# VH-VL binders against Netrin-A (NetA): the designs that were tried, part 1

All scores and structures are predictions.

Target 1, 267 residues: Netrin-A (NetA), of Drosophila melanogaster (Fruit fly) (q24567r46to312)
Amino acid sequence: EPRACIPDFVNAAYDAPVVASSTCGSSGAQRYCEYQDHERSCHTCDMTDPLRSFPARSLTDLNNSNNVTCWRSEPVTGSGDNVTLTLSLGKKFELTYVILQLCPHAPRPDSMVIYKSTDHGLSWQPFQFFSSQCRRLFGRPARQSTGRHNEHEARCSDVTRPLVSRIAFSTLEGRPSSRDLDSSPVLQDWVTATDIRVVFHRLQRPDPQALLSLEAGGATDLASGKYSVPLANGPAGNNIEANLGGDVATSGSGLHYAISDFSVGGR
Structure headers, positions and changes below count from the first letter of each chain, unless a header shows other numbers; antibody chains are not in Kabat numbers.
F is the ipSAE of ESMFold2-Fast. E and O are both the ipSAE of ESMFold2, at different seeds. Each is the mean of both directions, binder to target and target to binder. V2 is 0.75 times the mean of E and O plus 0.25 times the DockQ between their complexes.
[cut] marks letters that were taken out.
The coordinates of atoms that the task and the answers printed are left out; those that the model quotes come from them. Centres of patches stay.

## First folded at step 2 (VH-VL)

Design a1 (framework fv_alirocumab)
Fold by ESMFold2-Fast, scan of step 2:
Structure a1 (fold): chain C 267 residues (1-267), chain A 121 residues (1-121), chain B 113 residues (1-113)
Amino acid sequence: as target 1 above (267 residues)
Amino acid sequence: EVQLVESGGGLVQPGGSLRLSCAASGFTFSSYAMNWVRQAPGKGLDWVSTISGSGGSTNYADSVKGRFIISRDSSKHTLYLQMNSLRAEDTAVYYCARDYYDSSGYSFDYWGRGTLVTVSS
Amino acid sequence: DIVMTQSPDSLAVSLGERATINCKSSQSVLYSSNNKNYLGWYQQKPGQPPNLLIYWASTRESGVPDRFSGSGSGTDFTLTISSLQAEDVAVYYCQQYYSTPYTFGQGTKLEIK
């Protein structure tokens, strides 16, 4: 009668392929900005230049211990398409955690969703929601009571904490059958995945003054000391007026999504 | 719990002035655009003015442009509406309303209880 | 300016029955870049401020009962209350937030027969 060993949990994402729907510098040289202590510093990204490239492949590289490498999305120019990271695990894993380490000094996500697939990307189901506005954006409460009847459902976690350096999701946390996982086919199905997809919906707003500097397509009336700017993420023709006596306008906000590490615990 | 509380309304003579205030609590005030919306007795809703989270951008309905000034004080979490050269048609309940001013789109998701302004001789 | 027109101006519906309110915009409020309709619905009970029910034409605000639903796209929108309750007696307003000035419909008064 052989003794079964509990399989070791490993970083199932290590050296796994990651595909980003958007990468800074893929459409030619672009400008991104970092925010720290009410200050903005902007830099150039270009995927044809290894010194200015920020590819998604870097997210699953364990040799990054001494050099923080980041993936960066293209700068957000409007409220259009979501930005997506898709990680293929290659086989079915029982997952214990999903962790995204945020890139230092980069803009922070406000709203995002982690999806899972058990059929190699043919279909997706929500795994975890994150938002400062769980109710408004996803129709889910920020604090949810979990019983045996709903322990296989995605929850929504609040991201309003100012010192967040990572986004962490523990798959079994707060689920009643977690101590009896081997006896719970519902939770076994819940934690099983072949692929993970992260969908970024919205960035946290930096210093409000940065929003005022977004003048793409704006018009200036020098005689009145005012300028009209399109709303950063508004419909065409939806403009607001601003005074020229405020902060100096820059080349744009450079707001973008940026992650330094993507790790998934599984067996 | 998000709350907006208006004050400063009252009776004023035509040509007079009033300053309305809206005290905000329960959210990061400076992250949201704010609006004033009025409602004349027995009538519908009428948008008056908007101000960005930073206070650097403002817009006004044509009927009040040049007479009303919207402003905000982030340290006091308070929105203001300075109303000058008041007319009988400005008689209304004035509501403070929060606006989600970014890529998520706009909606006036929270409103105050309103403050009544009556312009009468 | 985008003009918002509601119909009917008033209606009476029995408890438990379906109520429908229509809203038309003089211009499309559909934003092609994000494929969203910049249209909201508000409920105003006597002596109270407006309360947001629906945004982006069909997304229900948190805490709003599921009997309230929004539908439509472009210029024609509908608010539906599937099973009228006594607390639903109110004036309902549609609002476009596609462009400034932001404009509201004239309101629809809902009462119980």
Scores: ipSAE 0.000, ipTM 0.382, lowest interface PAE 15.4, mean pLDDT 78

Design a10 (from a1 with heavy chain S30D S31D R98K Y100Q Y101W D102E S104Y G105D S107G; framework fv_alirocumab)
Fold by ESMFold2-Fast, scan of step 2:
Structure a10 (fold): chain C 267 residues (1-267), chain A 121 residues (1-121), chain B 113 residues (1-113)
Amino acid sequence: as target 1 above (267 residues)
Amino acid sequence: EVQLVESGGGLVQPGGSLRLSCAASGFTFDDYAMNWVRQAPGKGLDWVSTISGSGGSTNYADSVKGRFIISRDSSKHTLYLQMNSLRAEDTAVYYCAKDQWESYDYGFDYWGRGTLVTVSS
Amino acid sequence: DIVMTQSPDSLAVSLGERATINCKSSQSVLYSSNNKNYLGWYQQKPGQPPNLLIYWASTRESGVPDRFSGSGSGTDFTLTISSLQAEDVAVYYCQQYYSTPYTFGQGTKLEIK
């Protein structure tokens, strides 16, 4: 009568179904832009052309540094519409991490939320918030301490750290009962999920030098299609607000959400 | 504890300039967005401008864009509104108002008593 | 711009009775990510600056009496005073802070019958 050991954690997202609310080129050929070496490079996406398609199924494929595959959303229109990725794990998993690997040279998300479902997508609860403006956008402190009274609550993390190529969420990090998970029903419930949903709310302002063609020397609101330029000879911080410009169903910047890998550690 | 004290209001001729000040105390000044809200005699509240805690972001009502400049001085804990090319329609009590939290687009939890600006010849 | 419309423009209520003020936004001020409405209510007495009563549509500001309550979501909001006191005579304003420009309703003048 041999005893079975607890299964090791695996990438529960591998080959799992993922649905995107928006994919570049799904509504006809569209223009998207990448930012590299202080320059903007724009390209065409078209879902009818295999060489120019960036489908959501590429998010849960094998990660290969020599042949990176990406999902790309449609370019930002300034409408403020959210973009979602919904991943179905198929059964209940005990999750240890959720990781989104950014597509090379892709614009970085400024604000996003990871939700989880325990009932196969019938209801959703926040799992982790990410934003440069946690209090304004989500009503949550940017530096939240977790005690035993709130270890089952979603936190909000800053996304402004430079040189980051991925967005990573560790489900048990900083939670007091994490070292004794088997004795914490609260934390066992917290890490359990059947589905994960990522909601993208805003993109970060591109590198200032990459915005030279847009003449944006100040703050930019990508969701509203606006930017602000410092007022000449005015006090520091004064700006004139202007429209970013949108000639089609895009903000004119070619900014979009682009992810190369969606990984979920579970057992 | 939190106090906002406006100054600089007065009578000014059309086309003139005036600078309003708001001295802030009782909170960490640089951590909160600040606003100017005006109220013409017998009228409702009219938002004028906002500035983020860092001073890196500003916004203005369409009626004052290009004429008014909002700024802040961290060392003096003071908010300013430089008003240029004043018009009769700018006549109002100007209130300094503090955001509830560190970024703009929140409710205004503290207000000064206001300073009257009258634009008349 | 988001336009805020209040009703009624003026209201007379007897002491101890319930007062209800309505506010409608031209666009939703509900942020789906945190399920919060970016709507506040202010009280302004003659010769005084406005005072914040309610934020996030239904959360009472510290020090505000419990007879004041806010309700509603999306585009339709209500401020309720359950038992009017003499000190409640004021003009009440709703405000959206969902996006700039910040906009206020035109105000509702509350008077005692």
Scores: ipSAE 0.000, ipTM 0.388, lowest interface PAE 18.1, mean pLDDT 78

Design a11 (framework fv_alirocumab)
Fold by ESMFold2-Fast, scan of step 2:
Structure a11 (fold): chain C 267 residues (1-267), chain A 125 residues (1-125), chain B 113 residues (1-113)
Amino acid sequence: as target 1 above (267 residues)
Amino acid sequence: EVQLVESGGGLVQPGGSLRLSCAASGFTFSSYAMNWVRQAPGKGLDWVSTISGSGGSTNYADSVKGRFIISRDSSKHTLYLQMNSLRAEDTAVYYCARGPYDYVWGSYEDAFDIWGRGTLVTVSS
Amino acid sequence: DIVMTQSPDSLAVSLGERATINCKSSQSVLYSSNNKNYLGWYQQKPGQPPNLLIYWASTRESGVPDRFSGSGSGTDFTLTISSLQAEDVAVYYCQQYYSTPYTFGQGTKLEIK
């Protein structure tokens, strides 16, 4: 068995630059909420206050069990644009995994896509889809068989499982030629990237009891947060969720994307 | 994998009552609003009622308002339609339909993407 | 309430030819804030439940053949089947999901000529 000078896989994302399209507290002090055991607990973020800042640069540092740091997006107040995290590896890597560790008690992503670039961010190709609505949002089946004819294609994985603490993507898992990568130019091209971009499309809805609960030790001011509330049944009809405290649930929900670690295995 | 199965249909006299059930499987039931849509023999589709994913809000077609009650039991993954004061005009196949995806600020899935096979309700003397 | 009107009520088309079905809403189903039309198309074969073909007026549901296409905006919508296959014989319904009550068109019966 040859053990030549082939580099070992490392965390290629370690100390790499990460740019977020949205960060909590960047437009002034904002309110975000965490969800645990059917309860909601809300806090303030402010990028001008180091004790209340949650920047993306913390995603690729060495994670310390004594001091878990999180990046947080701006809280959602209505239907908005996607939120992105772009990680630059600096050079071409052969990637074996992409892992996002969810921030404790933060709202869970429902739909997201991992893209890769081989030209330093000039163009992007889908690498992996995650969604409770794979077919609806991305036009891809939630479970698909992979043969040699389609092993270079992005798949879609179901993200409906409760208590998921991390989003993990293994680049070669389930691909027929993975055991003979040196003989597959197609899979070599598939795993090669210079940059990774994560696009968050939707958050999972927290348990309704937790979403409508009062802040720990406090109450949500329903009157102060009234906005245009997205309709479950369409934009102009009867707003079912608004009638149940949608002003609190939607405009005061503190729903946001939050990640504690972003790692990429490569060589 | 994802399926909706209706039950409870049958023959009932005018003025009678009947309860329909729809057993859901293969998806996160509480994340979707649910609907009842009926179709009279040889006729088109007629929306009857909707209930939010949380179960806290409901809407009804004017023709059934005050007579029909939609409800859901998230622990049993089951949708119900209690039909009271039935009329001959209520004779139809009743379909259970999923949607929209009940998301706090999302509106991508407002169409009815999954339907059951239907259960026949016949109101006659 | 929004009234949906389809035309024609029935249509006979030869295999391989184009079929066109129209749908008109009594008021706009275009939501200006997201620029989306809250309109869907369904196919129903005898003895089967309806099956979603198209949502957002022009977005094809996953698994639906590309010969099916939707077009239109506001109040006037069209479903086109570019090369009719035997399996396409069905009743087709348009639906608005802009507001409750949700309403369907009366249906268009498509048959082979």
Scores: ipSAE 0.005, ipTM 0.453, lowest interface PAE 10.5, mean pLDDT 79

Design a2 (framework fv_alirocumab)
Fold by ESMFold2-Fast, scan of step 2:
Structure a2 (fold): chain C 267 residues (1-267), chain A 122 residues (1-122), chain B 113 residues (1-113)
Amino acid sequence: as target 1 above (267 residues)
Amino acid sequence: EVQLVESGGGLVQPGGSLRLSCAASGFTFSDYAMNWVRQAPGKGLDWVSTISGSGGSTNYADSVKGRFIISRDSSKHTLYLQMNSLRAEDTAVYYCAKDRGYSSGWYGMDVWGRGTLVTVSS
Amino acid sequence: DIVMTQSPDSLAVSLGERATINCKSSQSVLYSSNNKNYLGWYQQKPGQPPNLLIYWASTRESGVPDRFSGSGSGTDFTLTISSLQAEDVAVYYCQQYYSTPLTFGQGTKLEIK
């Protein structure tokens, strides 16, 4: 079959604007924690300090393994609220992949959704779900088979522990009409987007041994029956420290979303 | 599919005791703080107690502190409220409510049961 | 304790018209570290348990119609229903989750004219 001359796919996200709904240190100095080899290491983030800032702009810059830059969300307070990354491509692209490279040693997402927009952010459509609990959280099968009747619908990918270093979504994989995209208006519409939005819903629980090490990284005053935890834990009760005394292993964990690269293959 | 079902309500005399249960299904029970919220006939919502996902932290309204005990059994996916020294003022529909927040809670209550009626009357 | 005060106590609005309910907290429920307002709105229909409509003062809960919106910050908050439907007849409560004891407003009863 003759093929028309078409442009090669490029990283359509390179230097594209990214807006994060939450960034570590944007509301004053905050603490975040990394987990490696059953140990916890906590650090300070502060958007007014270039050496301790982790802005969304780092998501669409060059990804260099010798000098990794990360965006970090504010530490989660047990809020259940979502953290969102919105990437504006500026024009309509035919997308072949969306890849999120996880920040090294950062807590791993458990549940998230990739949405797309074809109208510059006026409306959003699910593109891909990821979760360790696909059916419970999103009402979708963990391993959905796609036929011609549902090839324009978002699927849910099962997230296994431990999660590898990236979250990857191939837009056409497993869709029957992908072999002849030119003849499928449904799939052409499916892969077309002007904007991509990533919504993080929940984090994976760290290894129990690493969680137990939280007390070593935080200040513990057992003589008074209290824990001193990062103030990012939220205003539970009248005094945050007093209210967190029995629950430091979870609410004071320094858990946050952290991504080093946001790549989108398009043309 | 996420569901909370209360049970254990009934008529008790002043000074009596009653234990309420709340069976949870459709979510990872131990990840979320749980609440008891009551509503007296014709009145508004009144928060009673909360318990963290681990069970390590509890909070109570001043009106029930020392009389009520909130607890949970993660293996049975069940929340409890032990009510002692009951007063006429404790008469209300008692709702079990899941907090949106992990463990420490207090980020709004996104799932509620249908409630169980407790009547304290001689 | 943080006292939540709602106004009005009751409101009658015609179908298709805008309904506005106000909520005031006795102290700020804005947490400076994350810039979030620890304020939610609940709908309670007759004979039913409360249903969470809005959290973080302005974030709509999944499944809640877009005619419901929350606004405000600090101590002054508003719930707006842009086009009242018959099914919206209910008592509406604001709630702070900034500190314990958790407290609700006294409720606003919404009725159709």
Scores: ipSAE 0.000, ipTM 0.390, lowest interface PAE 12.9, mean pLDDT 79

Design a3 (framework fv_alirocumab)
Fold by ESMFold2-Fast, scan of step 2:
Structure a3 (fold): chain C 267 residues (1-267), chain A 122 residues (1-122), chain B 113 residues (1-113)
Amino acid sequence: as target 1 above (267 residues)
Amino acid sequence: EVQLVESGGGLVQPGGSLRLSCAASGFTFSSYAMNWVRQAPGKGLDWVSTISGSGYSTNYADSVKGRFIISRDSSKHTLYLQMNSLRAEDTAVYYCARDLYDFWSGYPFDYWGRGTLVTVSS
Amino acid sequence: DIVMTQSPDSLAVSLGERATINCKSSQSVLYSSNNKNYLGWYQQKPGQPPNLLIYWASTRESGVPDRFSGSGSGTDFTLTISSLQAEDVAVYYCQQYYDTPLTFGQGTKLEIK
């Protein structure tokens, strides 16, 4: 029947090239930290050492629950620069989903945007926003009513759900013309892309108990919501500062973006 | 120390355009969101626009959407406001102000510039 | 939009006496996940830019005299000056930074009796 000749959606990202704007250990040995069960655990990354490298190419590898591979950004400083992952699909695809699997025990993104390109990276448009503060940061409501007037527009989704291990969205979900896509040039244009770009804007605050446990020998300023802890051992030899209500803001803090899998459904 | 210095204000006719600049010094410019806040003569404070530290996120007051464009140049440590299709209601002192724009930390506008006067009159 | 309403519009207080300014938001500015009120207070003297006094409803900004204090939660907030000094003559504004658009109260003009 007609459907037998139509290609199924597959993971269009499998073995596709991914370029990261930042990778841990690319500027010499660096220190990153993981947060789990009220505790901080820090490690060294170095792109010249295969045992301590976390390259972007691991994002489109065949994923295995017994052998998880991660890409890690360089540790976040106080610079405020975004971290970007750019995936080239090589040709135009009709996309049905984009999924980012978070690296275990790594800090979670608080705010990020997925962009798409239909001209091989010459121009970009928003595809989906994710944030704990959709209206404040991106000017978009956290819960949008879907109608004909907004079915070709990017929405914003809340990232504050507990124990979330992935960031995911469906390109056509809730859009009125989705069941009749072939007759909707608006939605056909919406789901078509040659490239996907993920822009990480900020990290979620680590477990407050883990942050407070780092105060041995440190100072806390409750009025400003900050504290600092000396880093006596290791290559850095500097202090880390953290906001009790926010993020760690100094070099050597170990906060970073980390993703284990980047998949895109397309045909 | 932290300094914000606005420039570019002046007299302009209705329908005209004007570009404001805010030169920042004494802090890591890219780590802070920047804002434009205006104040009409004898009136209160009115938030105009914000831009994130990276420049990727912008927001505007409904009264200026489609007419004003906020931008920043990290290499020059300068914030801009391009004002198009100006109206008499846009007459105000325009202040440059920094904030963390980090919801979790909760900091509002901790440093402001001296302001620059924009007068829209025929 | 969150609308901020201050009261009174103007206030005259004698030197050394307590001044109280109120601010009401049309929607709660308390974020339940961190239990913080996203409310600030600013002081503006004639010919000068605003100066941050209070943030998180009750935290005094560095360098601000201890006679200034903020209180309240949710939708009802107060700025108190415990003993008015001559240099405190100014217009005071509350601001919510919980949601966009960022909004200010209309201002309260504080004068000496």
Scores: ipSAE 0.006, ipTM 0.466, lowest interface PAE 11.8, mean pLDDT 79

Design a4 (framework fv_alirocumab)
Fold by ESMFold2-Fast, scan of step 2:
Structure a4 (fold): chain C 267 residues (1-267), chain A 123 residues (1-123), chain B 113 residues (1-113)
Amino acid sequence: as target 1 above (267 residues)
Amino acid sequence: EVQLVESGGGLVQPGGSLRLSCAASGFTFSNYAMNWVRQAPGKGLDWVSTISGSGGSTNYADSVKGRFIISRDSSKHTLYLQMNSLRAEDTAVYYCAKEGDYYGSGSYPLDYWGRGTLVTVSS
Amino acid sequence: DIVMTQSPDSLAVSLGERATINCKSSQSVLYSSDNKNYLGWYQQKPGQPPNLLIYWASTRESGVPDRFSGSGSGTDFTLTISSLQAEDVAVYYCQQYYSTPYTFGQGTKLEIK
């Protein structure tokens, strides 16, 4: 009759502190844009106004599916700027998943990494990579299988698939010793963490049709592989500039990172 | 441009106390672990202490544990080292150093250093 | 604690010749999850703070000349300068950042003979 005395997995991120390196409106009123139905709509964010604030603390509070709230980064200015979310669990947890719900209609990330810490944020190790360019950006295969000899290695997965509403990472999926975790100190170490850090590296290019809705003032530089589309009625920073097939460098585009929920399964 | 500027060094008697400051600019301060590394005259590099980006975790070299306290103020973008019960062997140039990006491998070594501030412990 | 040991303590090499500096760790600094060696190399010129040259044992920091290269894995590491130039006169340090407390080698002083 003995029962297992292990606790159930819970959302270990619930009410946990989250620090964002960038939040829309923290340096004064800023402009962000959403892309939906091949259209572009832009809005103001301001952290001093509760109706226009998008703080990171909302990522780990009580979910209300009838009123979705988002954290938003400041609008990106250059293609090399990273944005981070750091979640402190406070103590060691055995983690089973990390899930980020994407903010509706917001630009989607192209490349990002989830890191873990086992020493309360003093050192960080990669947990999972996500990219449309795994090999080029992270030096990792786009599709990797794990055997018993390498089941403790971080993998790289594609996040650019159509209709993706979330980025999900299952810590033990595809790892041969996952069903015998108690007999695998390697996997026990792999799933143990005190902190999680998400690093956003790249945004996906905006929908071409939404950009072409401003075509009367658009410009394309075929030699450099770039295009520029002017914004309506925005006197300062009013162009979207991007590579024809890839990276976006922005001024007035309103491109930003946005997440509605950050959850972590642990015990 | 990333800049780290140390201050607060000087001459102090054995058993005394001193507080060092490091003013940081050009990067998102709260995202990066910060370190103090010292170098005695004519000797090698000696790691003193680290503090996580959130300030929630600290670690110290055995030689300073219990005497030195590392802290940070994210609103002022400033790192501190409170040095108590100073000894002659604590005489050194103290460098403030930033850990690098977590891209690719997780942890990254000390990518930017200040110019250092001299602490002399002598009677 | 992981102890870092460098050899030699000092080295004199003629201009244009190869300089080799060794570093050994008391424990492996190879992290199995990402298959990287958490070892860096720093250059310190007289009167200046250290500058990062190499990280993950073999990756050159931006702006570092191609004549500098790092090699090795686990516990045994080497910094090589393929053709010594006058501006390379400095003390070189290896460092492990695998775990806290972070530890440095004792340094190798590189001079022109």
Scores: ipSAE 0.000, ipTM 0.447, lowest interface PAE 14.6, mean pLDDT 79

Design a6 (framework fv_alirocumab)
Fold by ESMFold2-Fast, scan of step 2:
Parts: sequence; structure tokens; C-alpha cells
Structure a6 (fold): chain C 267 residues (1-267), chain A 123 residues (1-123), chain B 113 residues (1-113)
Amino acid sequence: as target 1 above (267 residues)
Amino acid sequence: EVQLVESGGGLVQPGGSLRLSCAASGFTFSSYAMNWVRQAPGKGLDWVSTISGSGGSTNYADSVKGRFIISRDSSKHTLYLQMNSLRAEDTAVYYCAKDSEYSSSWYGAFDIWGRGTLVTVSS
Amino acid sequence: DIVMTQSPDSLAVSLGERATINCKSSQSVLYDSNNKNYLGWYQQKPGQPPNLLIYWASTRESGVPDRFSGSGSGTDFTLTISSLQAEDVAVYYCQQYYSTPYTFGQGTKLEIK
């Protein structure tokens, strides 16, 4: 009977403050692009214009399916800088899920990490990795088995799965003591957090034809076929494929991170 | 289960041609660069060629450039090496190897290898 | 081309003792932007294909025993086996994947003394 005193799980992120390390249009008008069906559509973002602003505060507001709002990072300049979203829950929660709803038609993350803090952001621990390159970027296998001896380890999930509309992480999935949480101090510690930080490391490569597509009604010359362009002063194998008619340097692609909703299940 | 299986090796005379195949299973074939690495009897490993996941980019060792052609067929999940103008020094076990990195990413080490197929160039 | 040179060519170590294999690259394989060394280590047993032991100079591949470790940066790298087991008898190769052509060291043959 004391069960009636235990709080139900809620969206612990609702109305919680979110700080983004990068927001499109924060330093003046910028150009971002969306990719769909081998086509590229580019638009202007400007934080001083409410019709062209995409702030992080929209990530934890009430979901409205008739009017989807997105946060957008500044466009990638080819520097390799990470972009972060930091969500402060305000108090300790027992977390059951973390979900990021991807903005429609926006470029998809290739590699990212979810971190947690139990001390209000003073220290961070890995919670979940996502990557098409789990082993290379994070030193973790794409499919990791969890037993009683390693239930508190962050795993890596493959992002090469079919059509992706959201990134979802269930904190207890595949952990043996999950149905006996009250008797597992290790797993109780694992799911407890005061803050969540999402670190975006890289974007998925858009289709080369879409990268080189002109504005509506334009055409590109494909007679020369495709070629591979090495990134300036990087390892020789770090290439971007392109049709011979174009320069496909990351700068100018309008690639950016975009999220429409940031939800955290907790109690 | 991630697996690579080579085939097509055999005895061929100098100046002849041979086509090697590597059947891939257990991973998203088109997402990873693929490589051919050879090993002459009693010798070390010698990289031959690489092809990007899309097939749009290829690279070759100087010793085989102009004679060998690497290609892939995503629908058949198969990697190929067309070897032309074969020489005695091309005699080796040929391994196909999967790059660990997603296509259009950094160079990677080779995380999965086939069992190898023997090519003997002899008169 | 980046030339990879291993030392020694052959090494005999008693069971349970430490084995150390060195690898030198003719130029740096450290990429400044991501601070990673594009260097891997492979083990090849007679009649078998090579298997990846270490990548990014020091990261152990899944399933590889913890007695194997990699260290070094830039041009000088080391593979260490802390306590040699019978199954570790093999030829070991270092490889750079910083630039094409990809190149391997000449190999170090590890034998039980």
C-alpha cells in the first residue's frame, strides 16, 4: 500500500532551462539548409526576428503537433567544433528515458553523446553514445551486452538504422536488475541525474546530388561523374564525394543540428 | 555475424587476368570503405587498394596502379578486384578487409578480414 | 609514402613475461584537429588472416585481452603484452592509416623462449 506515495513518472524536462552552445542567427543573419529527396532548401535565421528565430527554450515547451518549433545550431564551418545542449532538471530525478525529436527535413546527427550530472553540472559522466562509428569515435562496440557486473556502463547505439525521426534512449533497457531497481544501488545511481548534456559531434553526410543542387529550377553538370575531395590538411582519407561541377567544402553547405523537442522521463 | 568471404583465386600465367570477389554479410555494406590487402608467401602485409562506400573514390598502391581495378556492387553486397597484366610478384594471398569508419569519414584501421584467396602467377 | 619500421624483427619471451614491440613511422601520424594517432596493431597466427588488436594507437578492440596495450604518439609507438600466454605466438604488424598508400610494418615474430 505505501506504493500510493511514490510519484508517477513525468516529463522532467518540461519548462526546464536549456542552454545551447550555438544557436542559428545569434551573431547576425545566417543561412541554413535542409535536405530531402535529393533536393536542398536554404533559409535565413536571425535571432532578432521572431519569424526567423530558433531558440533553445522551445525544446522544453509544450509539444504542439500543428506548429512544430525547432532549435537550430549555427551552420557548420568545417572546424569540427562540438555543439552542446545542457538541460538543468533543478533537482535529482530517477530517469527512465531521454528523447530528442529531430526537426523535420533537417540534417541528421551521425555521432553524439548524452552525458549526465548528479552534482548540478560540476561533473559529467557518459550516459549513452550514438554513432555510425561507435568503435572508432568512442571506443565502444555497436552492440554491447550488459550483465550484472557492468549494468552501470554507457553503451553505444548504431545510428545507421532505417528512417530516423527521433533519438531515443531508455536508461534501464537491457540491464538485468531493471525490474528490481529498488534492490540495486548501482542501477539507482546509474539512473539518477540533476542535469543532462547532449554533445553533437558530427552530422550525417547528405546525398552528394543534394549538396550540389541549385535553387529551384537550376541544374548541375554531371557529365564528368563523381569525384572525391580531400578535406584541407586533414588525413588523406577524410574525403567528401562530389560531382565534378562543384566545390563541396563543408563551409556553405548550411549543415546544422536541429531538434524540435527534448523530453526526459523521470520521477 | 559480420563476415567476408573471398573467391576467384587460382593459377594464372604472366600477362593474364583474374577477377576476385568478396561477399559481405552482417553489416551495412554500402556504409563502409573496403580494401584489398595481399601477402606474398612468407612475407608481410601489403595494401593493394581501397574503395569508398559509395564506390565514388578509389586508391591504389603504385605497384598495381593502371593494372588493377577495384569495384563494388551494393545490390549483391560484393567487392571485386579485377587484376590485369599479372606479374610473378603479384603472387600472394589476397584478403578483403572492411574499413572501420563510415564512408566519407576518416581513414580507419581494418576491423574485419576475410580468410583470403590464393593467387599464383607462374609460367 | 609513410614508411613503417618495426623492431625487433623477431622476439623470444618466456611465458608469463612482458613482451614489447616497437613501431616507428617516417612522419607523424597524429592529426592535430582531433588529436588522434592513425595507428593500428594486428596479430596474425599461422594460416589465419590478421586480426585487429589496437586502433587509434591505444584503444583496445572489443574481445582483445587486457594484457595487450598500445602506447605512443606521433612517430614512436609500442605494443606491450604484459604476461605472455601460449596463444600469443604470432606475427605482429603495425599499420598507419593516416594517408594512402596505407602501409604496414615488416612484422615482428613473437616466439616462446
Scores: ipSAE 0.000, ipTM 0.388, lowest interface PAE 14.8, mean pLDDT 78

